VH-VL binders against COP9 signalosome complex subunit 8 (CSN8). Designs and how they scored, part 22

Target 1, 182 residues: COP9 signalosome complex subunit 8 (CSN8), of Drosophila melanogaster (Fruit fly) (q7kth8)
Amino acid sequence: MHLNKYSEVVERLENEEFEQVELGAEVYQQLLAIYLYQNKLADAKLLWMRVPANLRDDKELIQLNLLNIALQNNNYADFFKHIKYEWSERVKSPVEDLLNKQREELFKLMGSAYMSIYQHNLLELSLMSEDELKHACAALNWTEELDGDRVILKPKVQEAPPARGNDDQLLKLTEFVTFLEN
Below, E stands for the ipSAE of ESMFold2; O stands for the ipSAE of OpenDDE; V2 stands for 0.75 times the mean of E and O plus 0.25 times the DockQ between their complexes.

## First folded at step 21 (VH-VL; framework fv_durvalumab)

Design cc2 (from bb3 with light chain N32R; at its last read DockQ between E and O 0.83; V2 from the best seeds 0.78)
Fold by ESMFold2, look of step 21:
Structure cc2 (fold): chain C 182 residues (1-182), chain A 122 residues (1-122), chain B 108 residues (1-108)
Amino acid sequence: as target 1 above (182 residues)
Amino acid sequence: EVQLVESGGGLVQPGGSLRLSCAASGFTFDRYWMSWVRQAPGKGLEWVANIKQSGDEKYYVDSVKGRFTISRDNAKNSLYLQMNSLRAEDTAVYYCARDLRYFNSLSYFDYWGQGTLVTVSS
Amino acid sequence: EIVLTQSPGTLSLSPGERATLSCRASQSVSSRYLAWYQQKPGQAPRLLIYYASYLETGIPDRFSGSGSGTDFTLTISRLEPEDFAVYYCQQYNSYPLTFGQGTKVEIK
């Protein structure tokens, strides 16, 4: 544990940023993706502000910043919408790691907030196939029931949200409830 | 229909090399970790190596470290195992397997290929 | 390295009988990170059970898994002719990923 994944890559990229006058979009793309994975949202915000004006129309940088904005605002629906972009090989690894972290957080939040969840709602949000979702729910020890033709997921009883993070968790739940009430 | 088809097995002398291939179809290959698992004749299963979706994170059983290299080509939906400095103990059927992992778990295997036989003998 | 020891090595039973297969880990396996596989002669293994107790799609409900920590069990409530095979447990708690040595379920 406590291994900082990507720490050597980040150090190399940060050194390149400080040493070079003309830097390509690829350094910023990789740094932004890794900062988002590391949950370094302040660094991610400041990095976007440092991106030179001539690089801010780079399509992949714009897409990464849409993820950044979604994370800054605790907006799960926008995060899962924007993560669908076809990422370059340069950023695919940290973006996939970020997706997996956000899925885990989403499932923990829903398991703490709800006694029952319709399967189809979680399929649409999580970007999983039905088979993938069955395996993910099994990892959390959730079970299934039927309500007519619809599958209901039954979360395992979870620890209550920590008191220190209650406001942040309530914001995440508010945004999720807005998504579900479509 | 998920399919995994191994190829590249055969007879080799000790110290020789082989490259195994696995062609994947029926699923989005670049969304999954992939593994090689082997089975010596008349023996049980042994996990050999796995590789992350992106190809940049790899793990090996100790007995093959430094000799075997796992790799993937997501554009070709293909998994590879480069096997160098082969030994008699590497004689086995080699299976390509799709890794599932969720949250904090490591990998278990929901789909397997038919296997390809590697025989190392003089 | 987590060593999985299966018992018995061979289980000779008739169709219709109940089979109980044991898998013991040398160290605790967290959060039910244990799977079971079936392998018939000349075939690749097939996933039966994941996370100790969840049935893979298409596996009959006569198969069940249980256990935690170091002791895990695969149960076949009523053996069918197609169930005579070798069964392996596998842990995915830590690297290297390891399998048990197998239990052969054969016709008495």
Scores: ipSAE 0.668, ipTM 0.862, lowest interface PAE 1.2, mean pLDDT 88
Fold by OpenDDE, last read:
Parts: structure tokens; sequence; C-alpha cells
Structure cc2 (fold): chain C 182 residues (1-182), chain A 122 residues (1-122), chain B 108 residues (1-108)
């Protein structure tokens, strides 16, 4: 994963923020999206605090901040809920990258936490189709088996812990899975 | 049903230009990378270019760099290939293909159009 | 670039026989980033295998893929008449994306 992606853009935008007294929402939208992708959550939080009051009602900024909050709280369910948005061309690229990154993290976390995962649970959370999920699982060398009429995903045993392997994330995932199973 | 339909191929003289189009349907176009892959008559497959969903990332095979430009219009579910300074070796059937890529992988292709023939000849 | 070399160039077999196709990479293909395609005359390629060993939906299970690193294999356990075609391997480890030169499976 290339978290240094957009570094030049960030530098430019940060300079713009610094040099200009009045900025439109565009700079903040881009910076926020990129910070989120780069996992610079502290920067994202501070950036949001610096957003002028007159721009805080910008719909896209609000949506980006929802992602920010979700990531801050390691809330995967909320993240994948809020990522469903018609993003502007301005932020589509970093948001796409963010989505892919979070999908990967989700799969890795779940794969490390569970020996078996029902397909329907991961479909709903990851926002993937069955075909997409099939290929994604293959990318991770997962396997499938049937439990009656349900498909069970069998994660590959991971030798290394996931990058975001904290108890809070596992708890959130567990809560989500429990919610879906009920 | 996923469909990819290429158009714009034809006969062109060396040094000429063509613009290929690919109309996509049956899937969410803006969720996928897209590629052009070509096949010279009686030859194998050659990846030409691909483009990210947002259009801000583009990659090309070396032989077409500076001459070809890949682009897309997500609102129109369309992929394009602007081909300039065409050469005889560019003669091929050009396929539009949907890229699959997950996590850290690059692209492989699950759906292809039927292709459009580009013939570069004097 | 990663050069993929397929062998043999042509494989002449009869229906019912086992076909084994090889794809060798000039350098290691990480994470099994290798796909196999089938192409019949006048048709577009069709994805058969991805990530070296996973069967694409709708593809008969007589097709299978194996391998890692630099050596990959496509196997057709029992050739059907419709399996006579050209087969390509493709790596998606690094740019440029590259295909093998193809193996033609023809009827003996």
Amino acid sequence: as target 1 above (182 residues)
Amino acid sequence: EVQLVESGGGLVQPGGSLRLSCAASGFTFDRYWMSWVRQAPGKGLEWVANIKQSGDEKYYVDSVKGRFTISRDNAKNSLYLQMNSLRAEDTAVYYCARDLRYFNSLSYFDYWGQGTLVTVSS
Amino acid sequence: EIVLTQSPGTLSLSPGERATLSCRASQSVSSRYLAWYQQKPGQAPRLLIYYASYLETGIPDRFSGSGSGTDFTLTISRLEPEDFAVYYCQQYNSYPLTFGQGTKVEIK
C-alpha cells in the first residue's frame, strides 16, 4: 500500500490553506479525503476543526467528516455506511483508494479474527457483489465451503497481525457480525 | 448482462489518427478500471493501456506512450482511446476490457468486447 | 517488463485427453498474479483462471490452474471438442501488463 500517494497534492493544498485567508470547500474536501486515505487521522481531525463555519454545511465535507469519525472510532460498519455517497470528481480518487484500503483492512481483520465467515455478512459490509467478493477472497487465498444453502468463507491463516489490530476494531467487527447474524 | 461494445476502428494511413470508443453496460462502470488490449492479425494479445475509475491514473505500454491517450466518461459509461501518429505495427483488433483488481494487485480482465479492427496501411 | 513464455507453442491432442500448458515468467510473479484466458477464432478472450488457481464463474471444472513464482500451469483434465483454442497466460504483478505468446491446442 502506497500511503505516500498524493503527497505532492497534499503539500500543495496545505500551502494553499496556509497562504489564503479565504478558501472554498474544495481545498478542504481534497485534503480531508487524502488525509483519510493516508490514515492521517489526527491531521484530518485538526483539519475539520479549521474548516470555516460557513463551509461546515457543505454536504461533501460533512460526508467526509462522517468517514473521519468512523475511522477515528474504528467503526467499520459506519465507514461502509457513509462511504456510499456520490462523491465529486475532486475527491473520487482518494475516496476510491480509501475504500479499497478499508476493504483490505476489513478482510484482514476478519480473516485474523474468524476461522469461518458467512459470505452474506461480508457482502453486506464490504459493499461488494458476490462476484467481486469471490475474486477478493481469491486475492487473499481464501477458500469457500457450503453450509447448507449458505456459503462460508475460510480465511487463510495469517502469520502476521493486521496493520490495525486493536481490540476496539475487533470488537466493532464482532458487534457488526453479531448484528447481521441476528 | 455485462456488455462492452467497441467502435471507431477502420483504415487509416500511417501518421493518421483514430479515436476508439467502448460503450459499457450491465454493470457499474465507475467502479472498475478499464483497459484496451490489442491483437495484431494472427498474433497474440498485447495490453495497451488502462485507466482508473476516476480517470486520474493512466498507464500505457511503452510502444504507445506519447501517441495514445486513454480516457473515460463515466456519465456516458464510455471508454476511449485516442490514437495519434499511427504506425503499421498498430494494426490490430482493439478490445475493450473490464479490469479486475483487488487490494494490491494490478489488472486482469473478466469481460471483453468483440473488438474493433484498426488497419494502418498506406 | 515481465516476459511470459508459454509452452508448447502448439499442442495436438484428441478429445478426451489431458492437456498441460506451461507459462514461465522471466521473473517472479508475486501473490499469484497470473490469469489464464481462452480464445477461439474470431472471438474475444475469455477468462478461465485468476490468481493462478481460481476458476472463473461459468468455467468448467475440467480447467484448473497451478503454480507460483515463475512457473504456472493450466490443465484441462479431459479435452472437450470446444476446448480446442488458443490459451494465453497474463501477469498482473507489474506494469506493463503482459501476456504470454499463447499455446494453440489443436485437434490431432
Scores: ipSAE 0.884, ipTM 0.962, lowest interface PAE 0.5, mean pLDDT 93
ESMFold2 (binder alone), look of step 21: mean pLDDT 94; pTM 0.958
OpenDDE, look of step 21: ipSAE 0.871; ipTM 0.955
ESMFold2, look of step 22: ipSAE 0.608; ipTM 0.828
ESMFold2 (binder alone), look of step 22: mean pLDDT 93; pTM 0.956
OpenDDE, look of step 22: ipSAE 0.883; ipTM 0.957
ESMFold2, fold request of step 23: ipSAE 0.639, 0.645, 0.574; ipTM 0.858, 0.856, 0.822
ESMFold2 (binder alone), fold request of step 23: mean pLDDT 94, 94, 94; pTM 0.958, 0.961, 0.960
OpenDDE, fold request of step 23: ipSAE 0.883, 0.882, 0.878; ipTM 0.961, 0.962, 0.960
ESMFold2, last read: ipSAE 0.649, 0.595, 0.607; ipTM 0.857, 0.831, 0.834
ESMFold2 (binder alone), last read: mean pLDDT 94, 94, 94; pTM 0.960, 0.960, 0.961
OpenDDE, last read: ipSAE 0.882, 0.882; ipTM 0.961, 0.961

Design cc3 (from bb3 with light chain S31R; at its last look DockQ between E and O 0.69; V2 from the best seeds 0.70)
Fold by ESMFold2, look of step 21:
Structure cc3 (fold): chain C 182 residues (1-182), chain A 122 residues (1-122), chain B 108 residues (1-108)
Amino acid sequence: as target 1 above (182 residues)
Amino acid sequence: EVQLVESGGGLVQPGGSLRLSCAASGFTFDRYWMSWVRQAPGKGLEWVANIKQSGDEKYYVDSVKGRFTISRDNAKNSLYLQMNSLRAEDTAVYYCARDLRYFNSLSYFDYWGQGTLVTVSS
Amino acid sequence: EIVLTQSPGTLSLSPGERATLSCRASQSVSRNYLAWYQQKPGQAPRLLIYYASYLETGIPDRFSGSGSGTDFTLTISRLEPEDFAVYYCQQYNSYPLTFGQGTKVEIK
């Protein structure tokens, strides 16, 4: 992860917000996307609160705020639902980085929570093709086996996930996986 | 099926310029990093440059920094390499390649074009 | 920069024999960020193996990869006529991305 990625862009955009009385939606779109990537969720929440009323109906800004809400609530299902929006070139880069980061967090969480995972369930949750999933699992040194004609993914053994916030994420993820299994 | 087709190679004098193109088809081009990889005659492979899906993040091997510019046009499913101040050592077949990368890894290449030859000689 | 050194430079074998190709890295390649490619004369390289040991879709299972850290191996369990080619390893742990110099597998 490049935690300082976009820091110079953010600094420039924050200076523009400070120095100008009236801004277009483009500055807020970029700042919000980058704050979400940087995991600066408090800053993202505050940014949304200061978006001028006349800009709050901007379609892309609304879609970015749906990602913001999903991240504030650790809601993987909503995150992957809303990230399908066709993003403008202004925000495409940080949104793609955010998607990759959230996929990694999802895989780590599932790998810690389950000793085996049906491939189909992870495909649906992660927005990946079978080929993409095969390569992503290889990156984590996961293996696969067959249960009849179904593919089962076997995560590599790892430490238990940390802390109470992680338990809340597991509960929401378990609900979504249970829905997919039915 | 995935296809990558390079063009724009040819014979050029030292100090000259050349622009390579790569036309992509059979996949969602704007979801992948893309690379140029070259191979001098009778030699091994050398990665030259890559570019992020969005086009705003680029990396180069040191020997081409400042002389080569990688770019892409996602609306046309096309990758480009602008090569300036060409040297004899730049003589190679240039391959367009699709990058795969996941999580913290950098790129490996699952699909390659057939290559276009660049010859730099007087 | 991570330098990859392949050995042997040339491997002369007959069809049906087992081939073992070595790739050594000048620095540790973490999480096995190492791929193998096959290149036949006049053709582009073809991905065989990624993350050191995972077989790309459509590659025969006579190809296998192993190793970690600085030492990696490509094995062809039983050479077929179409396997006589040059093989390259490639690391993607750090920029610049680098390839080994190649091992040519040729018919004896």
Scores: ipSAE 0.628, ipTM 0.847, lowest interface PAE 1.6, mean pLDDT 88
Fold by OpenDDE, look of step 22:
Structure cc3 (fold): chain C 182 residues (1-182), chain A 122 residues (1-122), chain B 108 residues (1-108)
Amino acid sequence: as target 1 above (182 residues)
Amino acid sequence: EVQLVESGGGLVQPGGSLRLSCAASGFTFDRYWMSWVRQAPGKGLEWVANIKQSGDEKYYVDSVKGRFTISRDNAKNSLYLQMNSLRAEDTAVYYCARDLRYFNSLSYFDYWGQGTLVTVSS
Amino acid sequence: EIVLTQSPGTLSLSPGERATLSCRASQSVSRNYLAWYQQKPGQAPRLLIYYASYLETGIPDRFSGSGSGTDFTLTISRLEPEDFAVYYCQQYNSYPLTFGQGTKVEIK
């Protein structure tokens, strides 16, 4: 992962925030989106607190903050719920990168938590098509088996736990999977 | 059904310019990286350039850097390749291709257009 | 750049025979970022294999891929008449994305 991605943009925007008394929503939108991608969740939280009251009703800012909240709470269900939004061009890139990053994290987490995963569950969790999921699984060296008319995905055994792999997060995933199955 | 249709190819003199277009349909265009891949007559495949969904990231093979510009219009489901300062060695069938990228990988291509021929000759 | 060298340049076989195509990388291709394509005359390339060993949807299972690191192989277990074509390997480990020079599988 490129830790320096968007660094120049961030620097520019942060300087703008520092120098300008009043900013438009677009500066906050971009900064929030990038912070979320960069996993600077504390910074995102603080930035949200600095958003002027007159901009707090901005729909995109609100949506970005929802993502922030979801990420802070390691709530994958809410994240993938809120990521489904028509984002402005100014934030599409970092949000897309964020989505991909969270998908990867989801797969890694699930791969560490489960020996077998039904394809249909992961499809809904990841917001991927069947074809996309097949390729994504291949990227992670997963295999698939058939259980009747259902496809079971077999994650590759990982030697190290995922970075965000904690009991609470696993519980969240379990709850989410359970929710999808019902 | 996924479809990619290239256009804009033709005969051009060395030093000339040409703009290729690729019309995409049958999939959510703005969810995918897109590439141009070319093939000189009787030769192999050469990746030329690709572009991110948002258009803010672009990569080129060295031989076309500074001369070619890849771009896209997601609203029109279109990919473009502006080719300037064309050379004889740029003569090729140019394919539009959909990039697949997952997690930390770069691009491989699952769908291709039929290609458009660019001939650079005096 | 990663240079992919395919061998042999031409493979002359009869229908029903096994075809083995090699793709060697000048440096290690991590995570099996290697794809195989088939191209028939006058047609665009078609994706066969991705991540070295995964079969693309719609591709017959007589096609298979193997290998890692610097050595990769495409195998056609039993050649069908429609399999006579040019095959390319492609790495997506690093920019620039590169293809092998191709192996032509022709009818003996």
Scores: ipSAE 0.877, ipTM 0.959, lowest interface PAE 0.5, mean pLDDT 93
ESMFold2 (binder alone), look of step 21: mean pLDDT 94; pTM 0.959
OpenDDE, look of step 21: ipSAE 0.868; ipTM 0.954
ESMFold2, look of step 22: ipSAE 0.535; ipTM 0.810
ESMFold2 (binder alone), look of step 22: mean pLDDT 94; pTM 0.957

Design cc4 (from bb3 with heavy chain D56N; at its last look DockQ between E and O 0.80; V2 from the best seeds 0.72)
Fold by OpenDDE, look of step 21:
Structure cc4 (fold): chain C 182 residues (1-182), chain A 122 residues (1-122), chain B 108 residues (1-108)
Amino acid sequence: as target 1 above (182 residues)
Amino acid sequence: EVQLVESGGGLVQPGGSLRLSCAASGFTFDRYWMSWVRQAPGKGLEWVANIKQSGNEKYYVDSVKGRFTISRDNAKNSLYLQMNSLRAEDTAVYYCARDLRYFNSLSYFDYWGQGTLVTVSS
Amino acid sequence: EIVLTQSPGTLSLSPGERATLSCRASQSVSSNYLAWYQQKPGQAPRLLIYYASYLETGIPDRFSGSGSGTDFTLTISRLEPEDFAVYYCQQYNSYPLTFGQGTKVEIK
């Protein structure tokens, strides 16, 4: 995915935010969703702070903020927990793109951290169906093996884990390990 | 069970218009890109157009740009193809297909309808 | 656009024989974004292989795909009577999405 996607929309919405004294929740929803997709998490945080008090109870805005918090903390589990939401049409596109991007990141992280992954663990985390996961693994040149009645996924060997520039990456990886072992 | 059912095909004169529909069932429609693929009689397959889940991204083969419009109604689990300024070379069976896209890939197709025939003839 | 050229145009074989179908791309297909389809007369295409070498669920293992870059191959290890059909390759590397012209596998 291209991170410059939605740039024109962002520019328009930011201008609206600047020019209008009172904005509806829809402008904030769209901006927030796009910022999240573009990995502009600081901007998303600041935007949330600018959301008027009367709009703070908007359910979709709250949900988007939960995603923001999860992303800021590199909490994949919480991200995929909160992404399960019936999103409005105005934010579905950027949220879908965000989901796909985050799935890719998850697979990269898992592939770098583990030589073997049980299918059921990745299904639970990624929110994919078995068929979807099969195709996704193919896209990454992963292989599949059987361990009794369980399916084991074998990631392609990667030279280095993906770098997010986050100091907590190692901690989060540890959390993943804990999650998978429990 | 995944099902795609095309409709709207028929005989039209050159320069005419036709709107195809595809009714989807058996899967979460709004989670998938959707495509139209056509096949002229006795010929191969040609991708025509596809559309993103939200409908805000659309892509077309050059030969139909400006004439065809792909659209969808997720609430109705329906895909559409508005065909204007039809030409003889547009004569084909038109298939509705479900797109698979993972990570940075474009689309390949795992489920197809049975197709609807469009004949453009004077 | 990426042009896919399939060969041969027609392959005449007997049941039990090995079929080898070629698909050549006019430019490199990155990440093996190549699929194979089977189409029988009067039917819609059926996905066989994706990402050049992965077998779609429900497809017999006598079908296999290989290749990378510009050269891809579909192999049917032992032809069954139901395998006589037209086969298409398709790239999803770049728009427009394109298919090969097809190879007809017919009974000798």
Scores: ipSAE 0.853, ipTM 0.953, lowest interface PAE 0.5, mean pLDDT 93
Fold by ESMFold2, look of step 21:
Structure cc4 (fold): chain C 182 residues (1-182), chain A 122 residues (1-122), chain B 108 residues (1-108)
Amino acid sequence: as target 1 above (182 residues)
Amino acid sequence: EVQLVESGGGLVQPGGSLRLSCAASGFTFDRYWMSWVRQAPGKGLEWVANIKQSGNEKYYVDSVKGRFTISRDNAKNSLYLQMNSLRAEDTAVYYCARDLRYFNSLSYFDYWGQGTLVTVSS
Amino acid sequence: EIVLTQSPGTLSLSPGERATLSCRASQSVSSNYLAWYQQKPGQAPRLLIYYASYLETGIPDRFSGSGSGTDFTLTISRLEPEDFAVYYCQQYNSYPLTFGQGTKVEIK
């Protein structure tokens, strides 16, 4: 994760917002996407609140705010549903970075929660092809086995249990279980 | 079936310019980073440059930085390499390659084109 | 920059023999970010192994990879006539992405 990625772009856009009275949606689109990638959820929430009323009908801004809401609520199911939107070139890079970050978090949660996972369950959720998933699992040193004609993924075994105190992670996991059942 | 087809190679004088193209088919092009990798005649492989899915993040080997520009057009499923200020040491077969990268890793290459020859000589 | 040194430069063997190719990195390669490629004359390279030990789809299981840190090995358990080629390792731990200089596996 590159927390300071886009910092120069953000500073430029924040200065532009400060200096102009009648800004187009493009500045807010870029700022919102970058704040979400940087996990600056407080800034993202405040940014949405200060978007002028005449810009809140912008379709891409609305879609970015759906991602914002999903992240604020630790809702993986809504996040992966809404990120399918066809993003403009202005925001595609930070949105792709955000997708990759959320995929990594998803795989970490799945690996800690399950000893084995059917491949098909993870394919749709992760928005990956079979080939992409095979390589992604290799990156995490996961293995696979066959159950008849179905592929079962075996996450890397954890050597030590994590300390209790990660309530946010547990909330993400419970929401994820709900997502799998849908 | 994944296919990568390079074009645009040829003979050029030192200091000249050349633009390579790579036409991609058989996969969702805009979901992948893409690379150029070159191989001088009788020599090994050298990574040259790569470009993010969105096109706005690019990396180069130092020997070409400032002279080469990688770009892509996702609507045309095409990858490009603009090569300026060419030198004799740029003589090579240039391969278009599909980049795989996951999580914290950088890129390795699962599909390669057949290459296009660039010859820089007086 | 991570320099990859392959040994031997040339490996002369007969079909049916076991080939063992070495790749040594100048710095530790974290999380086994190392791949192996095969290249035949006049052809593009093809991916054999990724993340040091995972076999690419469609590659025969006589190919295997192992190693970690700075020392990596590609093994061909029983050479077939189509396996006589040049083999490259490649690290993707840090930029610039680098390849080894190659090991040529040739028929004795």
Scores: ipSAE 0.534, ipTM 0.806, lowest interface PAE 1.9, mean pLDDT 87
ESMFold2 (binder alone), look of step 21: mean pLDDT 94; pTM 0.958

Design cc5 (from aa5 with light chain N32K; at its last look DockQ between E and O 0.54; V2 from the best seeds 0.68)
Fold by ESMFold2, look of step 21:
Structure cc5 (fold): chain C 182 residues (1-182), chain A 122 residues (1-122), chain B 108 residues (1-108)
Amino acid sequence: as target 1 above (182 residues)
Amino acid sequence: EVQLVESGGGLVQPGGSLRLSCAASGFTFDRYWMSWVRQAPGKGLEWVANIKQSGDEKYYVDSVKGRFTISRDNAKNSLYLQMNSLRAEDTAVYYCARDLRYFDSLSYFDYWGQGTLVTVSS
Amino acid sequence: EIVLTQSPGTLSLSPGERATLSCRASQSVSSKYLAWYQQKPGQAPRLLIYYASYLETGIPDRFSGSGSGTDFTLTISRLEPEDFAVYYCQQYNSYPLTFGQGTKVEIK
């Protein structure tokens, strides 16, 4: 993630919010999208709370807040459901960056939780095409195997914890106890 | 079927300008970065420029910076390359290519057009 | 800029023989940010291998890729008549994106 990407845009938009009595939905749309990308979830929540009531029926702002709620709750299924909205040019860039970041986090979570994953399960969760998933898995150095007609994804092998210290301590303790019992 | 069709090549004098176009079909154009890659006659491949799906992030090889502008029109599924201040060294076949990139990687290219020839000579 | 140097420049072989093509980078490339392409005369390049060793859909399994760091290899286990072409490696670790100069595989 580039944490300071969009920082100049955010500063300009925040200054506009500070200086103006009445803002259009466009400022809130852009700020919300960028805050979500920057992982500034507290700022995103506070921004939504200060959106004027007359702007809360703006369709794109509502859709951005559905992403905000999904991120606040760590709800990947809702995030990928709502990201499918057809975003305006004003927010398309930070939303695309957010999508890329969230897909990587989903794959990291799945790879750490499972040794083997049926492809169809990850396709359903991530809402990716089969071709997209093949290339994304290759980017993470995951491999594929076949189980009959089913494709099994093999996440990158996780490094085992260092066993030298623990094994040495257990061995020494076992030797000491054995010595005393002789 | 993914298709990329370039047009706009031709003969131009040094210092002149051309605009290349690439018409895309068979895929959701606005979900992909796009590139121009060129090949001088009898030579290898050289990446020229690419552009983000949204159109607001662009990268260029140093030899064309300030002279070439990549752009796109997602409503028309079209990629463009505006080439100004052309030089003899810009003579090449220009390919439109679809970028693949995931997570932290940059781009590799899974689909290519047929190419359009640009010749810069007096 | 990462410069890719391919060797040999030309590889003269007969159908059925094994071809080994090398690509050396001027500085370390992640072992996964390297692709291979095939180009026949009058045609656009065609993606063969991505992330150093993953085979693109529709490419025969006689093609394989390997390598890491600065040294990468494309292998064709048994040459077919349609495999006589020019092959390029490409890095996508850093801008500018760069290609090797190509290896021509021709019929002996």
Scores: ipSAE 0.580, ipTM 0.812, lowest interface PAE 1.6, mean pLDDT 87
Fold by OpenDDE, look of step 21:
Structure cc5 (fold): chain C 182 residues (1-182), chain A 122 residues (1-122), chain B 108 residues (1-108)
Amino acid sequence: as target 1 above (182 residues)
Amino acid sequence: EVQLVESGGGLVQPGGSLRLSCAASGFTFDRYWMSWVRQAPGKGLEWVANIKQSGDEKYYVDSVKGRFTISRDNAKNSLYLQMNSLRAEDTAVYYCARDLRYFDSLSYFDYWGQGTLVTVSS
Amino acid sequence: EIVLTQSPGTLSLSPGERATLSCRASQSVSSKYLAWYQQKPGQAPRLLIYYASYLETGIPDRFSGSGSGTDFTLTISRLEPEDFAVYYCQQYNSYPLTFGQGTKVEIK
């Protein structure tokens, strides 16, 4: 479902970009957001390069580019930092989908990397409330235990690491470790 | 405190129209899918429709397709259900409910309004 | 659509007794996408259990859920007077979202 979502919109917007000599920021905003959701990061980067100079100061475009940079660098901390933004209606849908996808990736990665995770660390990173996190953990069959006054989350044992290359996984893990240690 | 308050219910004739509203408070409305669930008098629960945060995705039970339209106004923290071509079998208490969705799951409901009664009768 | 069939239709028990409610799906419900609700007369439904076995915050631990695939169970270990109500199961595996027809737990 993720592969085809927004395909028609992308086609339309790409045609607009091709046919029109001068575009407003709204076309670039939508395309960029959708590209990010679709994990077309290279396309997002190229799109940003094509953004006219007079539109480069658009705050939403800048914010979307920050997300792109974070995703390019597998920097989950920066991603969840920059996702905290009041997005326009035109990009809310793909950005919300992007957030959910990235949360899923986060949980998968952490579940594969750690046998135990402090709740407060995951709350901080995932931008979820305690109640949301509780339900999310349930969705993944995670359990919780108490360590004194702290809650420890225990991921379900996964048979396989996230469906990404070893290098990408290592990079992500490194970023997570760095985040947790700081 | 999370609150959902339905309004707009009443008595209508078959073939008539009615618009239900749900006022949400106590949570970030635009972060959640929202649903309408109805319950005929003395009967069970039936999911009617739900709508994505952005409003660009909507789903309906087959019995109301083409007749009902779910919508929302995030700026007003409001959910709506436009009901056209009403039938006797549409008689029910209509509940507004907050959807919970995580990862690949669809919706279950953690908060409900008290409901508004819609009666379709000649 | 996935049809959920609850049994029994009515369960007559006394306070202190164990209640076991069944919910059977017409097809497999993946990832335990099954919730249980309680509804008292004149009130809106209340979420009890989600993902088949997880207890909603604020719900007493005498409530528990189990099951997978097509067979799910809600158990009330020791019925309290306030537990006499109608209980519904609901699947969120596929559209349309569907509820069981309900089981009424009444006082014997």
Scores: ipSAE 0.864, ipTM 0.950, lowest interface PAE 0.5, mean pLDDT 93
ESMFold2 (binder alone), look of step 21: mean pLDDT 94; pTM 0.957

